# Ledger of designs, part 16: VH-VL binders against Prefoldin subunit 4 (PFD4)

Target 1, 129 residues: Prefoldin subunit 4 (PFD4), of Arabidopsis thaliana (Mouse-ear cress) (q9m4b5)
Amino acid sequence: MQQQGSKSGSEMEVTWEDQQNINIFSRLNNRVHDLDDDIKSAKEKCENLEDAGNELILADEEMVRFQIGEVFAHVPRDDVETKIEEMKEATCKSLEKLEQEKESIVTQMAALKKVLYAKFKDSINLEED
Key: E = the ipSAE of ESMFold2; O = the ipSAE of OpenDDE; V2 = 0.75 times the mean of E and O plus 0.25 times the DockQ between their complexes.

## First folded at step 4 (VH-VL)

Design n5 (framework fv_ifinatamab)
Fold by ESMFold2-Fast, scan of step 4:
Structure n5 (fold): chain C 129 residues (1-129), chain A 123 residues (1-123), chain B 106 residues (1-106)
Amino acid sequence: as target 1 above (129 residues)
Amino acid sequence: QVQLVQSGAEVKKPGSSVKVSCKASGYTFTKYYMHWVRQAPGQGLEWMGYINPSTGSTKYNEKFKGRVTITADESTSTAYMELSSLRSEDTAVYYCARSPYFWSGKTYYMDVWGQGTLVTVSS
Amino acid sequence: EIVLTQSPATLSLSPGERATLSCRASQSVSYMHWYQQKPGQAPRPLIYDASNRATGIPARFSGSGSGTDFTLTISSLEPEDFAVYYCQQYSDWPLTFGQGTKVEIK
């Protein structure tokens, strides 16, 4: 007789530890969502600065006009190069940190999934978005 | 292993268009620029343009402006160069070649090249 | 555009001899690179940023120069070194190559 099989899942004991693991997974999943948005924005900025820097290397002018996002300037070439380098250092280093944080969190989520699925089997659903 | 593999040789009529492909493997496609360089028989190398595959940003040699279009498909790691309104003077071997990003710590040389695609324009 | 003039157009030498190739730019360049090309093959990177050897390039190849005057030197020619050599600037649009120097067996 397998008719009571569908009821066994709702009769499983959810321990304090299990609830904490579920809560941690939810927190990490929300952080990954936030990180994906931040990574996308930082990557776009980093790539735009890369293109701007490459164009500046290939420019022949002493005075240049440029726009990066909402920044407009008419400045000497050397000053523009310095500003792009400073922005690039900040943005691309930040991007690398965000990517490393995401990888760490994804690894932690995988470990938590394994523990929770081992105990609850099909009676729990841990979706990533 | 890093490699660029180009599509095969083509014979075209004057006034037609040609689209050459360049499939990248063994590296992160979006971390390098992709250039296109051609070489007419017995002649030197001529730069046509580049694309940043991550942004789609392009720069073309003014000599080809209005006739050349360079594109990239990140999902297949493939770059394309399309040249329209072909003339007999466009008969050449067309190469794709990658170069590092501005901030990569290497100085912008074309470090890996495709094998080349011969395009012959004749009536 | 920046015009790169290579000289000589042809250099006829025997194995073991020293080859000296010149590349002069019509204006000062930020980055100069050198490539080797053999018949039927794609160009092979040799030297980047005037003096740095690319990966796998033998020590007999060296580059020097700055501004408008650049030199590629092969200290002792090997049979496989007989090829066409191109300089290339990365300083202004469009990117340009020299016309090439052919190093051929005497």
Scores: ipSAE 0.006, ipTM 0.570, lowest interface PAE 10.2, mean pLDDT 83

Design n6 (framework fv_ifinatamab; at its last look DockQ between E and O 0.53; V2 from the best seeds 0.00; counts 0 for: pae E 8.4 > 2, SAP .5 > .496)
Fold by OpenDDE, look of step 5:
Structure n6 (fold): chain C 129 residues (1-129), chain A 120 residues (1-120), chain B 106 residues (1-106)
Amino acid sequence: as target 1 above (129 residues)
Amino acid sequence: QVQLVQSGAEVKKPGSSVKVSCKASGGTFSRYTMHWVRQAPGQGLEWMGYIIPIFGKAKYNEKFKGRVTITADESTSTAYMELSSLRSEDTAVYYCARDSGYLYGSFDYWGQGTLVTVSS
Amino acid sequence: EIVLTQSPATLSLSPGERATLSCRASSSVNYMHWYQQKPGQAPRPLIYDASNRATGIPARFSGSGSGTDFTLTISSLEPEDFAVYYCQQHSYFPPTFGQGTKVEIK
């Protein structure tokens, strides 16, 4: 998003409140981008854990070796299964929270857009390229 | 290079407890399962249990279950093995050994061993 | 648990001779490892997964086998090879060791 606030020639001066709203919008927009990255990462982790679980189901050995991140382990299959499920649950909960936050922010941004566009009309651009 | 350094020799009375430490250096402590293995004088090797530091949970040989507690401190890269209700038969050299993680359960690095003597 | 039985208990040989050590599992295992232990020292890895030589282990050491029967071979004994050798499995919980084979000088 490029906020081109032209102060040129408008009969209505930019107030402190206006500037604050613009700043808040910018911050929220940046946060959305961060959340997008975090959500993507969380989804990927969830998928990886799901895949790991599926592979574990196919394993015939009582003792299995696995790697999660940088951790190397050789442990009973049942323990790994339990751990994967715990990790999945935690990751999914985290993902849900991230998505909820994003939704909240998007809603806030929409409200700000309405206010800012109502005042500045075409003199401001709050849309992403 | 990876090194495992254990605490010094211990002399204990029957019924007491002993806690042996194993400090890891030269690698990432939390990445690898740490095992404990003991060896009575002139005897073979006996597996006692392991801990996965990052998970904070241990698994034990049923023979020692109830008497052995294995813990890990990631901040100091140190694993601990505590054995309670000591008996004369617990006299042995106790080893920490790192699971290689990729060589199918092999133990790639060993501590120098800690002699625990249980005598009245 | 899986019981590993090593044979012979003691092997008396001279430098330069061939040593053959056996490890038999009570049930089929996927992986077998071998360790060398010298007096007063901790065990060190020798062979992993039946036939793979550990880092720094001389070529005179070799392993073979599958299922329940595994073998460690030293093609030509060096003075430093006189030690106790253990096989170990971690395919099943708990991990277990053989009782060891002592290779001693004749």
Scores: ipSAE 0.022, ipTM 0.638, lowest interface PAE 5.5, mean pLDDT 89
Fold by ESMFold2-Fast, scan of step 4:
Structure n6 (fold): chain C 129 residues (1-129), chain A 120 residues (1-120), chain B 106 residues (1-106)
Amino acid sequence: as target 1 above (129 residues)
Amino acid sequence: QVQLVQSGAEVKKPGSSVKVSCKASGGTFSRYTMHWVRQAPGQGLEWMGYIIPIFGKAKYNEKFKGRVTITADESTSTAYMELSSLRSEDTAVYYCARDSGYLYGSFDYWGQGTLVTVSS
Amino acid sequence: EIVLTQSPATLSLSPGERATLSCRASSSVNYMHWYQQKPGQAPRPLIYDASNRATGIPARFSGSGSGTDFTLTISSLEPEDFAVYYCQQHSYFPPTFGQGTKVEIK
């Protein structure tokens, strides 16, 4: 959802700079929603990979069937373990980057919100979920 | 359906190398593991190695001590087995065989075989 | 590596007789396969995962067993069944084959 001042312009003068800040806030808020979805997906993938790795460690089978996209391979368990660890490392690194980006954006939004609320008080409503 | 067609017979001198090809038709080449198995005249089957295209990785029987290299060219749906430092004991029919994973590592399709003769 | 021992080395039988071929593994395996090979031909898949017939394989062929002991049975030999039969495990790396059992006409 887009954010904009609920009562911007009511008995209050809105400058070009104020409008720019509102537009920036809206853009950042949309990005945070996208990041939350991406972060949730990355966390689920990390958990699934860790579970798969733990199951293989306890297996007695040396050769296992491993699903890769549309194909099953009959391969050594150690090779599957190595592949899972590689995928897990990549996914966890990606997750950390997404979390860092979210922290930066949330900080920027907080700063913009303070500036806008200081000037407009209750006459503007910026939603931040 | 799936057919594996191998290159023709070769006669090589000791110390040389040979590269045998195996072209797959029908089905998606990169989905399957390709194995190489040899058979000396009048003897049984001996596994040499495989390539797992989806992993980009080949693995070999310890017996061949770095003499064997298995590769795949997905653009031509062709697997290759190169054996270097040839000895008379390497005289054999060399087979490629496919493993889909669906049949628990069973080799569901085989090439016709390539006779490699090593003699001076 | 897993060693597969096939017995007998040679079976001399007549058409119509039952053939029973044994394959013993040096340690327990989960995936045992069987292949038929005729002179001058590539091996032909017969049985995969101990007891499942490969596509196009007649009902007279059956496989059984688990652990270390596996059996291939041909209930009534046809003339085309006289061949060499190999067992193969793929539970452990590397995959290994038995030495073969030759089924020959008496």
Scores: ipSAE 0.165, ipTM 0.632, lowest interface PAE 4.1, mean pLDDT 84
Fold by ESMFold2, look of step 7:
Structure n6 (fold): chain C 129 residues (1-129), chain A 120 residues (1-120), chain B 106 residues (1-106)
Amino acid sequence: as target 1 above (129 residues)
Amino acid sequence: QVQLVQSGAEVKKPGSSVKVSCKASGGTFSRYTMHWVRQAPGQGLEWMGYIIPIFGKAKYNEKFKGRVTITADESTSTAYMELSSLRSEDTAVYYCARDSGYLYGSFDYWGQGTLVTVSS
Amino acid sequence: EIVLTQSPATLSLSPGERATLSCRASSSVNYMHWYQQKPGQAPRPLIYDASNRATGIPARFSGSGSGTDFTLTISSLEPEDFAVYYCQQHSYFPPTFGQGTKVEIK
């Protein structure tokens, strides 16, 4: 959130390059919020897959019902275990990529903060609650 | 209403192959397991194999020693069973049957059967 | 592989009589299913999961049992009930059928 402040006359005027940096920061900040949502969803998916795998380990049947959308299939337990593990691996790889992208963007935002705070000091606030 | 309609009767020579089709209508095809079951004249039911289109997986009865191949075509809602290296003892009625997960692996719909006769 | 053994092989009865068909599994199964087959027809679902009647099956058909011992009962035979009956399991791979019990007119 921006704080109330003042800028020293024409000596401290906002240039086109300053506006571009502020715009870039805003775009990156929006991307981080989208990534946070995607990361949260991926973590929930990983938790659900872990729970499903644990329930399957506790089952004593060789054939189990496996829900596919609104339909159930009756399939070997070992095949479902294999499918769940494949889904966990894919989700974990996706999560790693999302976290790496977030780390990269946060680094870029930190660099922009340094430049913008160096020029505008207390006249600008780039921090969130 | 779910309906399974199979291809017509066939007469084959020993050593050849046969491919029987099973077209599903009135329900979702890809999410149900399709089984193939045969019945020789005057004999009981013999499970041959199945396909689970969603898993992209078919499994077979070991008794056929790799002579059976089961496939599915989702665009036409049709399952196929191919039996190769035919012998006279392969003379039978061949059924497709749908596996119901809601009914704990009961076969809830059956095709009308396809008679395959193997003779020299 | 789970072997299903049906008894008797043939049951000769008159209309109105009670039919009792047995299916024994070589080891315990969670679910047992029953089918009726008339000459020249595909099998028809009768009972699923030991005791639940399939859609459209009249109340004279009932099933019971658990573990290795399962029973199909027809309380009062009708003329259309003279057929071959099969039990089937898919609790364990591969799916297997019993050899059948023929219910025939005495």
Scores: ipSAE 0.012, ipTM 0.607, lowest interface PAE 8.4, mean pLDDT 85
ESMFold2, look of step 5: ipSAE 0.006; ipTM 0.593
ESMFold2 (binder alone), look of step 5: mean pLDDT 92; pTM 0.944
ESMFold2 (binder alone), look of step 7: mean pLDDT 92; pTM 0.936
OpenDDE, look of step 7: ipSAE 0.018; ipTM 0.639

Design n7 (framework fv_rolinsatamab)
Fold by ESMFold2-Fast, scan of step 4:
Structure n7 (fold): chain C 129 residues (1-129), chain A 119 residues (1-119), chain B 107 residues (1-107)
Amino acid sequence: as target 1 above (129 residues)
Amino acid sequence: EVQLVQSGAEVKKPGSSVKVSCKASGYTFTDYWMHWVRQAPGQGLEWIGEINPSRGYTNYNQKFKDRATLTVDKSTSTAYMELSSLRSEDTAVYYCARGTLFYKGMDVWGQGTLVTVSS
Amino acid sequence: DIQMTQSPSSVSASVGDRVTITCKASQSISRYVAWYQQKPGKSPKLLIYSASTLQSGVPSRFSDSGSGTDFTLTISSLQPEDFATYFCQQYNTYPFTFGGGTKVEIK
């Protein structure tokens, strides 16, 4: 924000647009942190589903080894495997969307840094945390 | 018994399109994703995209998105990859392969279809 | 795109040797790496996938390790049928990407 009425001296002046760009950068930086948390959660869920799938393969092989046609001994592996695959599909789509959003935001933040550092140089610090 | 059989080699002119088929047998076609991967002579593997035969979901490598179209015919358990606006650098062996996202990699592969783009 | 850098490009080895192939991702891919073997004129064959899970029918001399960005495929005692090109592949992020390949050739 430019608050001094006269543009005199060689001092750096913050314009309204500069303040808006700084505010936008801060909001985008906060969103990136939120997205990182969401991405971590989605990846952990993908890993858990992968583990569940691997455990299911082992369990199914064990049941096949011991099964002699007893209905009580049957575990419908195909139904559970299908459910795990569906959940992985949904999680994969969600993860990709989150990563695409982060890429877009990071690109916008880089553009804002160029504009602000071109004007203010070392007078400001736009550090991501 | 689980098998993917692809259509035969093609020779195409620059600017034309090619459509490669991949017929699945020995498993439930709609339970697995189908991937398409290419390999130029003497080069490495390049992922084109994937399709879910049950849901119709597709994901493409951005490099191919505007030229590649993945489709399936559930009634014949056949997957198709169409690549348009062919260039000489599209000369490659094209593979279909069965996969299930994160559960395991591509565990069954077709024999490959050589597509040559020349004259 | 995630770049998969595979090393070495080729290795000369004798039957009985231990062969190690490395694969580095340009960013973290957790454990979502698959390894493939390809013999001349043939389709790739899946060897190992996520969580170091050996594909059914693949000999136990094949193993892998790693997570995050650094991954290794090891053949503990090379057999004549193992002379082939090996590829890593990440399936953490679209588009899925492959390493450049490592040719294991006879000494």
Scores: ipSAE 0.000, ipTM 0.505, lowest interface PAE 16.9, mean pLDDT 78

Design n8 (framework fv_rolinsatamab)
Fold by ESMFold2-Fast, scan of step 4:
Structure n8 (fold): chain C 129 residues (1-129), chain A 121 residues (1-121), chain B 107 residues (1-107)
Amino acid sequence: as target 1 above (129 residues)
Amino acid sequence: EVQLVQSGAEVKKPGSSVKVSCKASGYSFTHYYMHWVRQAPGQGLEWIGEINPSSGYTNYNQKFKDRATLTVDKSTSTAYMELSSLRSEDTAVYYCARKGFLEWSYYFDYWGQGTLVTVSS
Amino acid sequence: DIQMTQSPSSVSASVGDRVTITCKASQGISNYVAWYQQKPGKSPKLLIYAASTLQSGVPSRFSDSGSGTDFTLTISSLQPEDFATYFCQQLKSYPHTFGGGTKVEIK
């Protein structure tokens, strides 16, 4: 159950240090948003590269037409296979790095929330966007 | 012809590390990904991660990212999986398995015989 | 993570029976699915991949169907050597996840 709605927190002074912690939390929260977008993009790219590679195994021609983003090109099949594999490895590695960074930031945000809520309780709203 | 031969069973204490080897033969070692999968006794299969022997690229299941390290020794065509901070729940048979590059990416075609790692006193 | 829900967990069957095993992905995986057979004390063996391609040396009584999220492995006429545990796996997304397994036991 919720504690009685105590107003003691709302009467606390906000120090310069408290303001810095709030600013840090806000900055980290914005970074998480950016990371979520990057992670979603990287996941989609990994899947698209896997699909593109699968489509290549069905081609009989030495030259294939493929699309990366909005560009279509006619290139040797072997070059396309190599490029797709390289891009897939790079993208999947990037995805891992982004997920690791998000995990670290979420942990930092949780620590900051704990400190700020311990002092301000109901007088502060640090809900993640 | 294609063979993946793993190191022998190990008994480890909680908190220690284990390093399992997988020696490949019968194919070009650098032309296939090597994956690692574990199976607790009587349980299902759980993917640990993958390594590209040519580039050294690794990708891990997030569950194991902080404890698992995948490496290769090209000169001996051997892949390694090291798992640290062992707990009793890590007691399992650990398998290496081969996966082709992009055109073979939908299956693990050859598996090692498995290495039983027991985490107990 | 993509969850692979496999059913049933076990089935008791006789030689000659038709056995079906179902695997459901929590998200679309197209045809990036593989099926494995595992006998006691042995490593898994690849049976079928890409939701239709039989691995070399695998008997024709094994077949599969499905695309997207719902997949089925069928053994049309169970043989003595088919008593084993079967697993599905998705390879569309990381981490690669497996179904819980289906043990096919002799009646």
Scores: ipSAE 0.000, ipTM 0.501, lowest interface PAE 19.0, mean pLDDT 79

Design n9 (framework fv_polzastobart)
Fold by ESMFold2-Fast, scan of step 4:
Structure n9 (fold): chain C 129 residues (1-129), chain A 122 residues (1-122), chain B 107 residues (1-107)
Amino acid sequence: as target 1 above (129 residues)
Amino acid sequence: QITLKESGPTLVKPTQTLTLTCTFSGFSLSTYGVGVSWIRQPPGKALEWLASIYWDDSKYNNPSLKSRLTVTKDTSKNQVVLTMTNMDPVDTATYYCARIGKFYDSSPFDYWGQGTLVTVSS
Amino acid sequence: DIQMTQSPSSLSTSVGDRVTITCRASQSISNYLAWYQQKPGKAPKLLIYAASSLQSGVASRFSGSGSGTDFTFTISSLQPEDVATYFCQQAYRFPLTFGQGTKLEIK
């Protein structure tokens, strides 16, 4: 029976410190999910700003605001282009930082997993989503 | 540049409570995986880990001293505080705070404060 | 608790000599071992992590090896500034534990 073959594993109990380590792993896993959502949003915004910039260049037209009567105001394309470029740089740099943070957390989860699995192996179930 | 510095009383009477503050700069204790630990060293003896607090406010205390130890953080002030109750002459030691750069990284104490000698005597 | 035992407790040798210090864990700690240097009146300084990885800015004459329960720390050619106490530390389980230290002196 399995019970006979599992004597050493059955003698190994989860300590308070081990439970805390499992809890930390769970918290890190949850944080990775939050970061994934933030990364996805930042990446989509960065891509959308890139596309908007390219479309503006291709259009190559002056933007004109028409007012009541015979008053016209011009919004220079260069001003819009500058704004899009500034927003893109800010968003893409934020994306890079979020990706670096995720890499750090994943590395720490791997280290923690090695500690837990070295002790428990088949006896522990760390859930990753 | 990362720096840590311990502050608190240098002389404590037996049975009193010791409170030490670690003030740090060059990193944030809101950074994922980062922690700050307290380690002590009696004169001429080995290092002894006391407690750790991490970015997520998880806390670990040495089981031999757990009932006497409290560790807290104030992330906005870049401070970690250790409280140790019922001081005894055997607790005379240099107390250090040190950074854990990554949780369960094999290099947990990568930057250290200068240490503060706490003498417990009547 | 994981007990860390260092050997020797003290060592005296000459400049240019090879120095080896040993550390044994009471149970397997994989490669979760660090080595620290502590000069008199100073805080410890991290030299080696993950049993064999040299910390940035640390002189290449320092090295570490081992895995599981048996670990060694080596100084390939002792320099005067290496006079210090050296400690090993396991980062495998709480409580984190240190060896008793090896005091290194020059003749």
Scores: ipSAE 0.000, ipTM 0.519, lowest interface PAE 14.8, mean pLDDT 80

Design x1 (framework fv_tislelizumab)
Fold by ESMFold2-Fast, scan of step 4:
Structure x1 (fold): chain C 129 residues (1-129), chain A 122 residues (1-122), chain B 107 residues (1-107)
Amino acid sequence: as target 1 above (129 residues)
Amino acid sequence: QVQLQESGPGLVKPSETLSLTCTVSGGSISRYYVHWIRQPPGKGLEWIGVIYYSGSTNYNPSLKSRVTISKDTSKNQVSLKLSSVTAADTAVYYCARGPLRYFDWLSYFDYWGQGTTVTVSS
Amino acid sequence: DIVMTQSPDSLAVSLGERATINCKSSQSVSSYVAWYQQKPGQPPKLLINAASTRESGVPDRFSGSGYGTDFTLTISSLQAEDVAVYYCQQYYDLPLTFGQGTKLEIK
């Protein structure tokens, strides 16, 4: 049967477990910042490659001017197409992995928030940047 | 709205080459990825291959020695040729589109043709 | 090749009851799984992509879940029009592969 092993006393104290959960939350929050930057970068690159590919399929020239960021090149269309396909595979797959990693971390943070708020209620503020 | 329609002979003799055409309307094949998938009677689905907007192709390794996928952009058509057919190639053949925001080679299929039945017999 | 295995091969469920179909991949495919419904004489129809994203126009009684190697398609309250063969598909790696199919019938 389920029963309480302990109860909230008249005094609320931060236990070792509580401190570990707070520390984990802080580390996860910092990691989410790094992931957001990586995701933004990868997403922009993936979108630029998709746009470049779409522009290429409308071109009727065997030599094309290729640009990603501030880099320009005049190359055979087939070479650009192959390069776009290779970069799109690598970058968009990387983006998906980063997004899934962020979702996992956000889920963990939500669980930690629930545990900490259940004990401390409004006396603790877990900020996300 | 994008529409795909398969066409070709309903009966092909063993050892001959099967030739099918997929006609696309509501969108240009030069802007999208077109896949071929088949389904033998009473069996599941088997991916055959894809043709990219560029004309580059990728085939299922189990079929690549016999399969050629090509396109005619002026007619907005994609063709499938399967050589040296046997009774095992009897199936309904579908052409299908992958979504624009995924790799040509890594796709689910949001638009399918109605399918064309091919029987291989003497 | 990534092998997709469905269970059960066939399932009979009463109208209004829950139907559950499972799909297992031979290696992790993250969330890159789609589900299709196929009725006799018709092409497959996409129901779910990315393991859990329902396609527009698909009734909300259909839901997908799972990650990695284990995936589930659930129909919360079976209707007569849901009688069909259901297929899972991975799009994590080439060649693209489908499960063998699960035939859903009214009990």
Scores: ipSAE 0.000, ipTM 0.521, lowest interface PAE 15.1, mean pLDDT 81

Design x2 (framework fv_rolinsatamab)
Fold by ESMFold2-Fast, scan of step 4:
Structure x2 (fold): chain C 129 residues (1-129), chain A 123 residues (1-123), chain B 107 residues (1-107)
Amino acid sequence: as target 1 above (129 residues)
Amino acid sequence: EVQLVQSGAEVKKPGSSVKVSCKASGYTFTRYGMHWVRQAPGQGLEWIGEINPYSGNTNYNQKFKDRATLTVDKSTSTAYMELSSLRSEDTAVYYCARGPLRYFDWLSYFDYWGQGTLVTVSS
Amino acid sequence: DIQMTQSPSSVSASVGDRVTITCKASQGISSYVAWYQQKPGKSPKLLIYAASSLQSGVPSRFSDSGSGTDFTLTISSLQPEDFATYFCQQYDHLPLTFGGGTKVEIK
C-alpha cells in the first residue's frame, strides 16, 4: 500500500457529517443555555413557595395577607395553603422535568464531542463563550 | 455549601506511590468534573488530569499519563489521585478542583478547590 | 501545549491603585480564559471565567478584557485583601495550562 499523507490538526478536512454534528451540537448548546435560565427561574419559584408555606405554618391566623403580582388580599388560611401546595407541586414537577431534559441534552452533547474530538482532537472547541 | 476536603500531608521515598483523596459535599457529585492540579513550592500551577464522576472517563496531561491514576467512589462522593514512581521533583501541593460541566468535562475552569495536600518526596 | 505568558511577575501597589495584569497565549484561545486569586498558604479562588463572567461573591472591582491571544485582568481600586498572587488559565486546548503568576505586593 502507498503511504498517504499524514493528517493531523488543521490538516484535516471537515466533512458533511462533521458539519452536521457541529450543527447539532450548536443547537443543543443553545437549548442548554435556555434550560439553565428556565431551571434557575423554576428553582427560585420552588424556594419561594417553600418559604411561603413555612411562614404560613408560623402565622397561626385564620386570615392571611396574600400577594399575587401587584395584588394584595386577605384570604382564608386554608385557601392559601391549598394554593401554595398546588403551585409548589406544579413548579417542582416542572423543575424536575427541566433538569431531566438538561441531563439528556448534556449526554447527547458528550457523545457528539467524542466523535468530533476523535477526529479533530482539541483543535475544535465546542463550548459556547 | 460546596466543599472539597482533601487527605493529610504525605512524606514519601523516591520510587514509591502516593494516593490523595478528595471528599466532595454540597452538590451532586456526578454532575461536575473533578480535576487535579499541583503546585511545586514557589512555582506555578500544573494540570494533572480530570475524571468525569458520572462516566468514569479520564483525561491526563501527557506528562503524567504513565504515572497518574484518577478514580472516584460515587457511594462516598470521593475522588482519588494516585501518582506512582515518585521523584523529588514531584514534591508539591496537590489540589482537587471542581470543573463546572456545562458542555465538556475536560475543557474547564475550576470554581471550587480543595485545601491542598502537601506531598514531600525525599530520601 | 499552549503557553500562557503572564506579566508582570510582580507589581508593587498601594491601596486605591488600579492594577493591570496581562496574560498572553501562544495561540488563539477565543475567550476561554479564567483568572484566579491565591493568598499565601491557601488554595486558588476563581475570580472570572469565560473572559467576562464574574464568579459569585467576587467584588465588581475585578474585571477582565481581551480575546484571542491577549488578556487583561484589572483591579480598579486595590483593597488590602487583594494583595495576593493572580493566575490566568486557558481551557481551550488540552492540556489545561496556567500563567506563571503575578504577585501583587504592598508598595
Scores: ipSAE 0.000, ipTM 0.520, lowest interface PAE 15.6, mean pLDDT 80

